# VHH binders against o75319, part 241

Target 1, 181 residues: o75319
Amino acid sequence: GNHIPERWKDYLPVGQRMPGTRFIAFKVPLQKSFEKKLAPEECFSPLDLFNKIREQNEELGLIIDLTYTQRYYKPEDLPETVPYLKIFTVGHQVPDDETIFKFKHAVNGFLKENKDNDKLIGVHCTHGLNRTGYLICRYLIDVEGVRPDDAIELFNRCRGHCLERQNYIEDLQNGPIRKNW
Below, E stands for the ipSAE of ESMFold2; O stands for the ipSAE of OpenDDE; V2 stands for 0.75 times the mean of E and O plus 0.25 times the DockQ between their complexes.

## First folded at step 19 (VHH)

Design DD7 (framework vhh_etentamig_d1; at its last look DockQ between E and O 0.90; V2 from the best seeds 0.83)
Fold by OpenDDE, look of step 19:
Structure DD7 (fold): chain B 181 residues (1-181), chain A 120 residues (1-120)
Amino acid sequence: as target 1 above (181 residues)
Amino acid sequence: EVQLLESGGGLVQPGGSLRLSCAASGFTFDDYAMSWVRQAPGKGPEWVSLISGYGESTYYADSVKGRFTISRDNSKNTLYLQMNSLRAEDTAVYYCARYLDTDYHPFDYRGQGTLVTVSS
């Protein structure tokens, strides 16, 4: 059967919108087949994701899935009205320039096409923390000119959990700016 | 029960090629990314390559990039590793592993491994 990701239960399902941005981070929702391995209060499905976003008086305009697997849920589990983008992102390692560029391009494209609304860019990896936090922070730093420490603090506060991987933090704080083209 | 069985290892000269295979069973193969990991004598395990469920994306360690190619045949539940331009430092036991996509323990199952020896 399907395996619940390690420590998945330990993380808040959905963070808060990052003030001054269109970003919201969340842990990966799990399709129905995982529910038999979870207590009812632990369940977090694609439907639950949208319900929780609505409870925050927000609306998702794009989901960026950074996971490297298809076992968690299917794009078909999402409403047809919300675009879904897969950016395969390997864990543990700092994302490569191509991955960073893909993320930036997706975000910029969304912002260009959604100037007339306030819909959010939902970003998740497995836990919605390390890969998710890195790429969001990388965008804020490289594209928006935010100080690295400010970006990290903002993400951590809004996600409700802190970036854990030192290589990610170090790259954000001291690494080079990545090309935006 | 999840099972992974590697094959294709052997002795090869520097500059030579080998193709490893991993037969998977006991789970929905294409739902999972699959990986090759190797362990050389006296060294810790090294992540070699990763491939997504449908092969849309691949990852390679810098040490093997341009020389190794990971692929899969989901109709056969089989993972492959084409190794070209082999070097002495590629000598190791190679394991196929199921990738869970977590920042903690990324692999939950691996095979018994197949030995690759690169020597003149």
Scores: ipSAE 0.860, ipTM 0.920, lowest interface PAE 0.5, mean pLDDT 95
Fold by ESMFold2, look of step 19:
Structure DD7 (fold): chain B 181 residues (1-181), chain A 120 residues (1-120)
Amino acid sequence: as target 1 above (181 residues)
Amino acid sequence: EVQLLESGGGLVQPGGSLRLSCAASGFTFDDYAMSWVRQAPGKGPEWVSLISGYGESTYYADSVKGRFTISRDNSKNTLYLQMNSLRAEDTAVYYCARYLDTDYHPFDYRGQGTLVTVSS
């Protein structure tokens, strides 16, 4: 059983680069074993991800995988020159402080190592929406000082889909600022 | 066909311990994060704990944190829940579940559960 994630087909594969940031969000790419259950136009493989990024005249410098599973694709399905980081992020609840810290640490490390290029941080969970949007917005709010509503609007517009999970939205808008490292 | 078979429940006094097991078959066990979910009498299901495919990450509900330990043995396709310092409020049927990592339905395929009763 390689079942397609619920409603995965309903989401745009890849968003647009978020202006003023190094982020681009996308849904989880699916390895070839899932393609038997997909029409050709519905496929979105790790290779398709890189092709779509190139079509935008962008380049990935890091992929942060927020899924809590290993079944969607394997890191070896990615080009050897693109770093990959797994941050196991529990869904349905606001990510805990350890998860938020790991995300901030990874982003800050990337920005320091890549200050002289324009490569992007690709971030995904299963749908590239709720966990992805939460952690990107949490970073922008806590580290870059962006207003919560401005961070959310920027993410929604560039992803092409709005954040859906109300407890995430409430925590971003009205919850505590989390400590930066 | 996916199968999950829970065992190890029983009657225990407050403060006691139990170890639950879940034997898994019909799927690639290591590919899935696994969860324990419990349902107390007259209540809805409660997410108790979660463990990633290789055991790299765990999660616990606040109600059990520090008392329960989730683990897995991938060579035996078995999920475990060590339950210490048991309380009456832990009385429930405990279900083993595959964690579906989606924004929508989080769990798939659960067995019939194992009853844990904590009483004097």
Scores: ipSAE 0.741, ipTM 0.880, lowest interface PAE 1.0, mean pLDDT 92
ESMFold2 (binder alone), look of step 19: mean pLDDT 84; pTM 0.849

Design DD8 (framework vhh_etentamig_d1; at its last look DockQ between E and O 0.88; V2 from the best seeds 0.79)
Fold by ESMFold2, look of step 19:
Structure DD8 (fold): chain B 181 residues (1-181), chain A 120 residues (1-120)
Amino acid sequence: as target 1 above (181 residues)
Amino acid sequence: EVQLLESGGGLVQPGGSLRLSCAASGFTFDDYAMSWVRQAPGKGPEWVSLISGWGQSTYYADSVKGRFTISRDNSKNTLYLQMNSLRAEDTAVYYCARYQDTDYSPFDYRGQGTLVTVSS
């Protein structure tokens, strides 16, 4: 359908590359059918995503879509040279261990296959904040050994918006290290 | 407008089975993940299960894993919950809900519910 996601307009479209990582976060791009409800300057299509990444002198090598819906855009709206992975991620609850494992597996696979380039992993949920921030931070904590507060601070700074959902923040700060397998 | 109509509730003995149905109308059904939520007497709502628009992904509360199966038939705009090995603690009003994939409200529409009573 054509309904703009709740509060979607309130968020910057694309963040900045997170230094020392291969991650960049963004909100969900919306296909043309949504644009009737948007001012021209509010539009953020799949094409706009790639233009904004290119303006940062970066290149996407993988998009990980964490949304639990397929109504926002089609993978066919993306360049065929950019791999796309859907990881259906339930919102409002801390992502389960199966979701975390799939995310880690995708990131590790990408890093192995792309060790000879500097392409980025683009990660989004609906707003590019809570699910996106949680899974990126979970990866940095569990796999890269980053301290929880440092991971959260890095994500917040580079996304341009702070993680909002307290149960995610509490799990990152106080929850157990998750298995990487 | 959006309508969600549950059916299939009733009285069943412990260990028994029931199948709940939810007829959806007023929206593009396969665009939305759908959920079952239950509310036991004197308790707050509990998120029972979730299924993506084409059934590629499902989620279950730990309390029902292995006993309940969520499914959907997009050609009939119908959501289902197969409930097996029922226990007294499964007694609740079961609601069909449309999942809102945002960081804010989890559901934007809910039906009137169907009562499931598990008792001897």
Scores: ipSAE 0.637, ipTM 0.837, lowest interface PAE 1.5, mean pLDDT 92
Fold by OpenDDE, look of step 19:
Structure DD8 (fold): chain B 181 residues (1-181), chain A 120 residues (1-120)
Amino acid sequence: as target 1 above (181 residues)
Amino acid sequence: EVQLLESGGGLVQPGGSLRLSCAASGFTFDDYAMSWVRQAPGKGPEWVSLISGWGQSTYYADSVKGRFTISRDNSKNTLYLQMNSLRAEDTAVYYCARYQDTDYSPFDYRGQGTLVTVSS
């Protein structure tokens, strides 16, 4: 069924580009079949995502989908020019080393191949907040050498919502650096 | 109406094996990740395993890694849990639960559970 995710409506659809990075976070867009359960102003489709990104004078170069379901939208709903990567990421638990590595590898690959442009890496989970925020911050901390509190503050400010899960925050602040290979 | 019905529980000796099943109805089964959760006497619920809608990804708690295998048959709307090398600490009521993929309540529906007892 096309059930709207719990509290999905409570979150801004799209954040802002994180200054100094190629990251932008957003909540999961929902395919057309969900629209009948939403008020017009609540709708956020894959098309709406790209429109909102354009309104910010940005362009998506990659979408990383961290959700653990396929019911929200299909890759076919996206433009063919924008690659789509699925990384199944379980909520609540701190992502494991394999998940972290997959994310870092995808980001690094994108940056290597897109040195000649300024296209963004769009990252989302269901709400585009906790899993999304953790992995982006983990990358900034482990790969870019950003201070954990600075990474978290930057993400929260740009997303327009703060990371909520204490285990994620604690791991970012005090957890070990994860290997990048 | 969403319904989840577990079966396959029982008494088994340490080192033994059991296979649990969960029959699902009332929703598009392959749209949802499915999970097994267990609760031992006097303990809180423990998330045991998770499988994505089409079986592309699986998750296991550290306590069961290498011993348990989650799988599903979407043509039968059925979730499975193969439990090998069972230990006394695996004794619990095992629940089939639908994963709603949020950072709040991970599950929106669960069955009545099936009892697994591991004892000599």
Scores: ipSAE 0.887, ipTM 0.935, lowest interface PAE 0.5, mean pLDDT 96
ESMFold2 (binder alone), look of step 19: mean pLDDT 81; pTM 0.818

Design DD9 (framework vhh_etentamig_d1; at its last look DockQ between E and O 0.82; V2 from the best seeds 0.81)
Fold by OpenDDE, look of step 19:
Structure DD9 (fold): chain B 181 residues (1-181), chain A 120 residues (1-120)
Amino acid sequence: as target 1 above (181 residues)
Amino acid sequence: EVQLLESGGGLVQPGGSLRLSCAASGFTFDEYAMSWVRQAPGKGPEWVSLISGYGESTYYADSVKGRFTISRDNSKNTLYLQMNSLRAEDTAVYYCARYQDTDYHPFDYRGQGTLVTVSS
């Protein structure tokens, strides 16, 4: 059967919109087949995701899925009106330049095409924390010129959890700027 | 019950090639990314390679890039590792591992391992 990711229950389902940005981070929603292994209050489905976003008076315009598996939910579980983008991102490792570029390109493309609205870019990995936080912060640092510590603090505060991986934090704080071409 | 069984290890000379296999059972194979991890004598485990459920994406450690190729046959529930241009430092027990897709404990199951010895 379906295996609940380790520590998945420990994280808030959905963070808050990051002020001054179009980003919102959340943990991976799980399709219905996982519900039998969860208490009702622990369930977090694609439908639940959209409900929670709506409760915040926000609307998702894009979902960027950074997980390295397809077992959590299907793109078909999402509304057809919300684009879905998969960027396979390995955990534990600092994302490589190609992954960073793919993320930046996707974000920039979305912003270019959505200047006339305020829809959000939803980003998630398994827990919506480390990979998600790194790439969002990397974007803010490299593209928006945000100070690394400010980016990290902003993400942590809005997600409701702090980045955990020291290699990610160190790379954000002291690593080189990645090319934006 | 999840089971992973590695095979294909052995003794090979530097510059030689070897192909490892991992037979998986007890779970929906194509729903999980699969990985190879190795442990050399006196060293900690090293993440060697990772492949997504349908092979759309692959990852390699810098130490094996250009030399190793990870692949899978989902119709056979089998994971492979083609190892070319083998070096002495590739000597290790190689484990097949199911990727849990977390930054904390990346693997929830692994096999018993197969020994690869690269020596002249």
Scores: ipSAE 0.898, ipTM 0.940, lowest interface PAE 0.5, mean pLDDT 96
Fold by ESMFold2, look of step 19:
Structure DD9 (fold): chain B 181 residues (1-181), chain A 120 residues (1-120)
Amino acid sequence: as target 1 above (181 residues)
Amino acid sequence: EVQLLESGGGLVQPGGSLRLSCAASGFTFDEYAMSWVRQAPGKGPEWVSLISGYGESTYYADSVKGRFTISRDNSKNTLYLQMNSLRAEDTAVYYCARYQDTDYHPFDYRGQGTLVTVSS
């Protein structure tokens, strides 16, 4: 089905680049078949994603899709050929070590292959908040040594919405450092 | 209308095996991740397992890892749970649930459940 995800309309489509990083977060874009259920100003398609990134004078070099479903859009719906990676990330629970490893591996691989440009890694789950914020912050904390509260503040400010899920926030603030990567 | 019909429950002795099935209808089955959730008497629901639309990824609760295997056959619109090395604490009603990939409600539909009783 083409049912609009619960509360999806409540979130800004795309955040801002997180300064000092290569990350930008957004909610899941919805393929054209969803548009009959949306007012024109509510639409956020794969094309709209790329237009909004260009409006910020930025360029995507990778999309990491954290959703556990394929119904929202297909990689073929992207207006340009951009590297696309699906990391099936179980929601509601703190992502497991395998998921965290896959995310870190993808980010590190991107940074190596894109050392000579300033392209961004776009990261999304369904709403672009909890799984997205968790994994971005986990990367910044574990790999770049950023303090947990600084990572969370940076994500919240640049996404334009605060991380909501307390078990994720508590794990970032008080949980173990993940030494994988 | 979305329908999920579980079957395969029953009485089994500790150490035994059962295979649960869930027949799905009323939606495009392979577009959705599917889950098993169980509820023991007097307890809240427990998320047992999850499988992505084409089986690319699976998840298991720690309590069942290594003993239970989730699978699906998209040509038959059927979800399965193979339960091996059953223990008394596995006694519960097992529900087939459609995973909703949002930050709010993990499941949007579930079946009526099938009872699994593990007893000597």
Scores: ipSAE 0.717, ipTM 0.871, lowest interface PAE 1.1, mean pLDDT 92
ESMFold2 (binder alone), look of step 19: mean pLDDT 83; pTM 0.834

Design EE1 (framework vhh_4orz_3; at its last look DockQ between E and O 0.93; V2 from the best seeds 0.86)
Fold by OpenDDE, look of step 19:
Formats: structure tokens, C-alpha cells, sequence
Structure EE1 (fold): chain B 181 residues (1-181), chain A 120 residues (1-120)
């Protein structure tokens, strides 16, 4: 059967909205087939995701999935009213310019189409931390002009966990700005 | 060296059928889950179907009941039978091996893809 990602249980299911942004980060929800390997309190399904978001008095307007598989859940597990975007993102390495651009394009498209509401952009990889944090911070730095350390601190605080990968942190702090077109 | 080579693509009319093949080599085929994905022009790559090493299958909603994934471990092949094809099924179809890396699932190897074109 399906295996639970390593250390998946160690991370908070859902972070907090990042103030001044439309971003919220969370770990990957797991479809029902994974639940047999989890204690009830460890379960985090697509349904649970939406419940937790609602508990924060927020609403998801878009989900960006950065995992490099489709094993964890299917787009059909989500409400039809919430668009789902897959951006296959390789782990452990700094995302390439194409991946960064895809992410930025998705975010900008959403913001353009959702000026009349306050719905959130939900972003996740496996743990909702490293890939997720890098791309969110990359966007804030490159597009919003946020100071790298401020972006990282904001993400870490809101996610409830700190970016772990030094290569991501180093690239955010000292790497070049990536083109936005 | 791991290799995946797709074949069977082509032009077909709406309502028609195609069968895609993926020939695998360079690894213990029977031990791995195999997937089909597709990428339409101007669109993002999307998952289509999965078959586990145990023979269990799963499908995207858009292809369920029309497509059938199967495998022949003796021949190291995974197949995708596509029936009732629609123009929106037009895409490059990729075979992908699913592995386990650094504690998570990943599509760790891909074929070059085979073109499927469905005309209206």
C-alpha cells in the first residue's frame, strides 16, 4: 500500500495566512487510502484541509501542488469551486527558472482574477516547507520587492516551521532575481 | 540505465481508440508502480493513470471508464488502452516510473512521450 512520507507527521497540517499576502502554506493532504496507516489524530485529508482553513475564517481560492507525484490525492478530491494547479517541482534543489516562472505566473493570474475577493492561494509540497517556502519567498522577493530576510522570517513564522535547506535560504538571500516574464 | 520508450501514438477520429505502449528497461520492472501522464498544447502536464506493482489501478476523472492501464511484467511493458477518444485527449503521452526518494513519492524517470491527436 501507500507509504506515508517521511517526517510528514512532524509538521503542522496548515500554517497561517501570511499577513500582507494571499498565501497560506500547508503539508500535503492525504487521500483516504493513507488513513489506515495513521492514527485518527494524524489524519489530514483534503476535506480536513478545508475544514482547517474555515476554522481560520479564510477561504481557499487556489491550490498550487508542488509535489512530484500524484499519489497523495487527486484534484477530484477538492471542491470544484477551487482550482487546482500542479507544478511538478523536484525536491532538494533550487527550483529552476521555468518552475519559478510557472509559479509566479499562476500567482499573478490568480491575483488578477480575484481582485474582488480575499480568497487565499494555498501552496504545498510534501511537507509544505522547503519547496513551498522557497517559491513563496521567491515571489515576495522578486515580484513584491520584499527584503529576503523579511520574506523568510514571515514565511517561517506563519508556517510554524522554518525553512530547513541551506541552498534554498542562500539562494533567496544572495541569489539573483529571476525574471518575471 | 533506466529507459522508458513510448509507442502507439497517432491520429485518430473522435470516438476512436488507440493503445499506447511503454517499454521499460534497466530496472526490475515488476517492483515499480507505473504511470501515464499527458501534456496538451499550451497546458500543464497532468496525471492520467497509475498501475501499482501489485496490479492496482487508478485513473483521473477525465479518463475514467474510457482508459485502461495494464502491465505485462514478462515483457516489461505498461499499456494504456484509450477508448472513446475526444479532441481534448490530444496530447503528448508520457510513461513515468514512480519511485521513492528522500522519503516521498516521485516520478523519477520519464519517457520521451508519444503524440496522440484526436480530430473532431
Amino acid sequence: as target 1 above (181 residues)
Amino acid sequence: EVQLVESGGGLVQAGGSLRLFCAASGFTFSSYDMNWLRQAPGKRREWVALITSGGETDYAKSVKDRFTISRDNAKNTVSLQMNSLKPEDTAIYFCAREGWDHGEYIFDYWGQGTQVTVSS
Scores: ipSAE 0.896, ipTM 0.940, lowest interface PAE 0.4, mean pLDDT 96
Fold by ESMFold2, look of step 19:
Structure EE1 (fold): chain B 181 residues (1-181), chain A 120 residues (1-120)
Amino acid sequence: as target 1 above (181 residues)
Amino acid sequence: EVQLVESGGGLVQAGGSLRLFCAASGFTFSSYDMNWLRQAPGKRREWVALITSGGETDYAKSVKDRFTISRDNAKNTVSLQMNSLKPEDTAIYFCAREGWDHGEYIFDYWGQGTQVTVSS
């Protein structure tokens, strides 16, 4: 059987678009087979994700899935018109430079191909918080030149939850600027 | 010292069949969910199929009704029967163990992969 990820119910399903960026963060949507263990108000499916994005008057142009599994939903559960990218990202440790590079490459490719629209990059890990927040902030710091504390504050406010892992926060605030190559 | 070793790959004509095997060692095989994934040239690794410790199965849409995942707990093996093969099935195929760690699912161990090439 399917297990609901620990603490997943404690997080808001979808954040708000981060102003001045093309990012929106959310927790992992769960396919129908997980709903047996969820009350109706706790459900958050791939369809629920898109409904919530539409309610914000936004449109997704890419989903970057940072989970290290495919158990939660399948790419075919998404509209065929929305590109899906998996970047396997191990939790509980600062993502390595290869993972950071893959994320930056994916974001830069999206921005180039979508320069003439306002579609968003949806990013999620399991909870849409620590891995998601780290990689979004790392991008803003390294590529856009945003101050670490400003990137973190913007992410926390728009996600609706604060980054939790101190090693991620320390790396963003005090760690080296990563090369964009 | 968990090990997963794939075998059975090779060159096959379109419409043909292959059977892949994954030999597991170093853990209680019957207690774990097992997956197949694949990576085509120049593409990202994608999920293909799941078999749970209880024997329940699931498949990616692209392979449903053509591929069958199975397990033999006495031999510590996972198999993938691949029928009606298409050129787009060409990839390196990996088996992966799925664990539960820090409250979430994770592919915690991978095999080295076995090459499947489907020619027209």
Scores: ipSAE 0.788, ipTM 0.901, lowest interface PAE 0.9, mean pLDDT 93
ESMFold2 (binder alone), look of step 19: mean pLDDT 88; pTM 0.880

Design EE10 (framework vhh_4orz_3; at its last read DockQ between E and O 0.94; V2 from the best seeds 0.89)
Fold by OpenDDE, last read:
Order: sequence, then structure tokens, then C-alpha cells
Structure EE10 (fold): chain B 181 residues (1-181), chain A 120 residues (1-120)
Amino acid sequence: as target 1 above (181 residues)
Amino acid sequence: EVQLVESGGGLVQAGGSLRLFCAASGFTFSSYDMNWLRQAPGKRREWVALITSGGETDYAKSVKDRFTISRDNAKNTVSLQMNSLKPEDTAIYFCAREGWDRGEYVFDYWGQGTQVTVSS
């Protein structure tokens, strides 16, 4: 059977919209096959994700999946109206320039095509924290010109959990700006 | 050294069939879940099918009822039987091992891929 990712239960399922942005972070929703390993109150399915987003009076316009697997849920588990984008992102190490570029390109494309609405970009890795936080912050820093500490603080506050990986934090604070093309 | 080598790709007409193989070496094959993914021209890589070490299978909606994933632990091979092929199935097909790395699932090893082309 499927195993629950370690520490997955420790994180809030869905964060809050980051003010001034279209980003919202959440932990990976799990398909039904995982429910056998969870108490009912611990379950967080793709359906639950959308319900929680709705409870916040928000709407998802895009989901960016940063996990390096396809085990957790299937794109067809999502509403047909919400595009799904996979960006395979290795955990624990700072994403490479190609990954960063893919993320930026996806975000910019979405923003260009969705100027007429206020739909959100939902971003998740396994816990919706480290890889997710890094790439969102990297975007804010490199593209929007946000101060690194401000970006990190904003993400942490909205996600309800703080970035944990020191290499990510260090790269955001002191690393070079990555190319936007 | 972990190795995955795909074979069986080629050109086939729409409605035809093709069987892909992935030969695994360098690890205890029977202990790992195996996957097939594919990448069409100009598109992102997408998951196609999974077979667990226990023999359970799962499929992407787009290939369900047309594709069958299987494994032969004695030969360290995973296969993908593709029936009723469509032009949209044209892609490079990859075999991937699914591992458990520091508390999460990951595709930790990939084959080089094999080209499948379905003509109209």
C-alpha cells in the first residue's frame, strides 16, 4: 500500500493567499488510496483542497505540482476547469536554473492570460513548504524585486509554517539573481 | 549501478499495438514500484502507468483500458502493452523507478527512453 509522506500530517493543508500576489501554497493532496493510512480528520483529498479554497472565498486558476512523483493524486482528480502543471523538482537541494525558469515562465504565462480575473496560482510540493516556498520567494525576489527577507516572511506567515531548509534560505538571502529568460 | 533500459519503441499505425520493455539491473527489482511516463513533442513529461512491487496497477485516464503495465520479477523487466494506439500517443516513453527518499516518493532513476510514433 501507499505510504504517507513523513511529517505530512504536521502541516496545515492549505495556507492563505499571499497579499499582493496570486500565490497560495498547500501540502500535497492525497488520493483515496492513501486514506487507509489516515484518520478521517487527517484526510486531505483534491476535493478537500477545493473546498478549503472556496472557504477562503478564493478560486484556483492553476495548480503547479513540484513533487518528484505522480503517486499522490492524478490530474484527472482535479476539476477540468483548473489547469495542472507538473514541474519535477528534486527535494532538499536548491532548484537548478532550469527548474527556476520553468516556474517563472509558468507563473508569467498564467498572469498574462488571467489579467481579467483574480484566480490563484496554487503551488505545492510534498509539504507545500520548502520547495514551494523557495520557488515562490525566488519569483518574488527575481521578478517582482521583493527583498529576500520580506518574501520569506510573507510566505512563512501566509503558509502558516516557516521554511525549514537552510540552504534554501541562504540562497534566497545571499544567492545570485537567476535569469528570467 | 542502477540501470534502466527501455526497448520496443518504433513506428506503428493508428489502431495498432506495441509492447515496450524496460530492463532493470543493479538493484532488487522485486522490491520497487515501477512506472512508465511519456513526453510528447513540445509537451511536458506525463505519467502513464504504475505497477507496485505487489503487482497492483494504476493508469492515467488517457491510456486506461488501452495500455497494460506488467512486470516479470524473474527477468527484472517491466512492460507496457499498448493497444489501440492513437497519434496522440506519440512520445518518448520512459521507465522510472519509484523510490522512497527521506520520507517521500520520488522517481529516483530513469531510463533513456524509447521513441513511439503512431501515424495516422
Scores: ipSAE 0.920, ipTM 0.950, lowest interface PAE 0.4, mean pLDDT 96
Fold by ESMFold2, last read:
Structure EE10 (fold): chain B 181 residues (1-181), chain A 120 residues (1-120)
Amino acid sequence: as target 1 above (181 residues)
Amino acid sequence: EVQLVESGGGLVQAGGSLRLFCAASGFTFSSYDMNWLRQAPGKRREWVALITSGGETDYAKSVKDRFTISRDNAKNTVSLQMNSLKPEDTAIYFCAREGWDRGEYVFDYWGQGTQVTVSS
C-alpha cells in the first residue's frame, strides 16, 4: 500500500559533500515496506544511505528531515549513534521565517557540539532538492555570507541536480537576507 | 470542511491508562491513513502511531507495546489506547490525516490536540 513519491526515482540518492561546509544532501530514504514497487537497483533504504555515505569516506553526525510526514521511515531505522531532527517544512512555498530559524538553530547547535570532528549534517526533504537546497543556501547566505549565486551553484553541483522552483531561486537571489546572529 | 477533534485527555497517575479519541468529519474517512503525534512542553512534535486505511498499524519505539491505535470506519473515529503511562508521555496529543499532495505524503489536517498529564 505505500506510494513511491512522484519523480523520486529520477533523482540521485545521495549527493557529494559540499566543500567548505558540513552539508550533504540526499533524497528521502524509504523503509522496507516501500520496496514492493521498486526494482532492486531503485531501492534506497536508510541502510543504503549509510552505506553510500561510508563509501564516500564520510560520517553523518546529524540528519535533518524536512518532510511534512513520518511515513517514509522512522528514526529507529537509523543507527542509534546518529541524532535525528524533524523540521516539518511545507513544500512548494518559500519556507517561512520560523522554519528558517529552526534550521539555522539546528545547524549552529551541531557545529558547536561537533567542532572537534568532521562529521556531516545530512539534509533531506522528499527529493533532496528544492526545500533542502533552499534551506542549505539560506544558511550559507545568511550565516556564512556566501553570495546567492555561489551558494546555488555549489548546491546544484554537489547535489547533482539543479534547484527547480523559481520562487525559491528568486527568494535566494533577490529576497531579503535574514541575518540572525 | 475537514475537521479532526481530539478528546479523552486528562490527568492520570503513572502506570495508569487513558483512551484518546479523534472524531473526523468532512472527508471519506475510510480512505485515509491516520496518525497520532504528540508535543511535550518545550519539545518538538513527534510521531506516535499510524493506522492505514487498510488497518495496518505502526508505532514509535518509545510507545510500542504500550499504546494501541485503532479505527472505527462506521463512526469516523480513530482511537489511541495508552497503557502503562509514564511521566515522559505527558504531552498534547494530536490527530493528523495523512494526505497525498502533488506526489508526496503530507500531514494535511490536524486537530487542536488534547492534553495528557501523567503524574508520579
Scores: ipSAE 0.832, ipTM 0.911, lowest interface PAE 0.7, mean pLDDT 93
ESMFold2, look of step 19: ipSAE 0.823; ipTM 0.912
ESMFold2 (binder alone), look of step 19: mean pLDDT 88; pTM 0.876
OpenDDE, look of step 19: ipSAE 0.898; ipTM 0.942
ESMFold2, look of step 20: ipSAE 0.825; ipTM 0.914
ESMFold2 (binder alone), look of step 20: mean pLDDT 88; pTM 0.876
OpenDDE, look of step 20: ipSAE 0.903; ipTM 0.945
ESMFold2, fold request of step 21: ipSAE 0.817, 0.822, 0.811; ipTM 0.913, 0.913, 0.909
ESMFold2 (binder alone), fold request of step 21: mean pLDDT 87, 87, 87; pTM 0.870, 0.872, 0.871
OpenDDE, fold request of step 21: ipSAE 0.919, 0.917, 0.918; ipTM 0.950, 0.948, 0.949
ESMFold2, last read: ipSAE 0.808, 0.807; ipTM 0.903, 0.907
ESMFold2 (binder alone), last read: mean pLDDT 87, 87, 87; pTM 0.872, 0.870, 0.873
OpenDDE, last read: ipSAE 0.917, 0.919; ipTM 0.949, 0.950

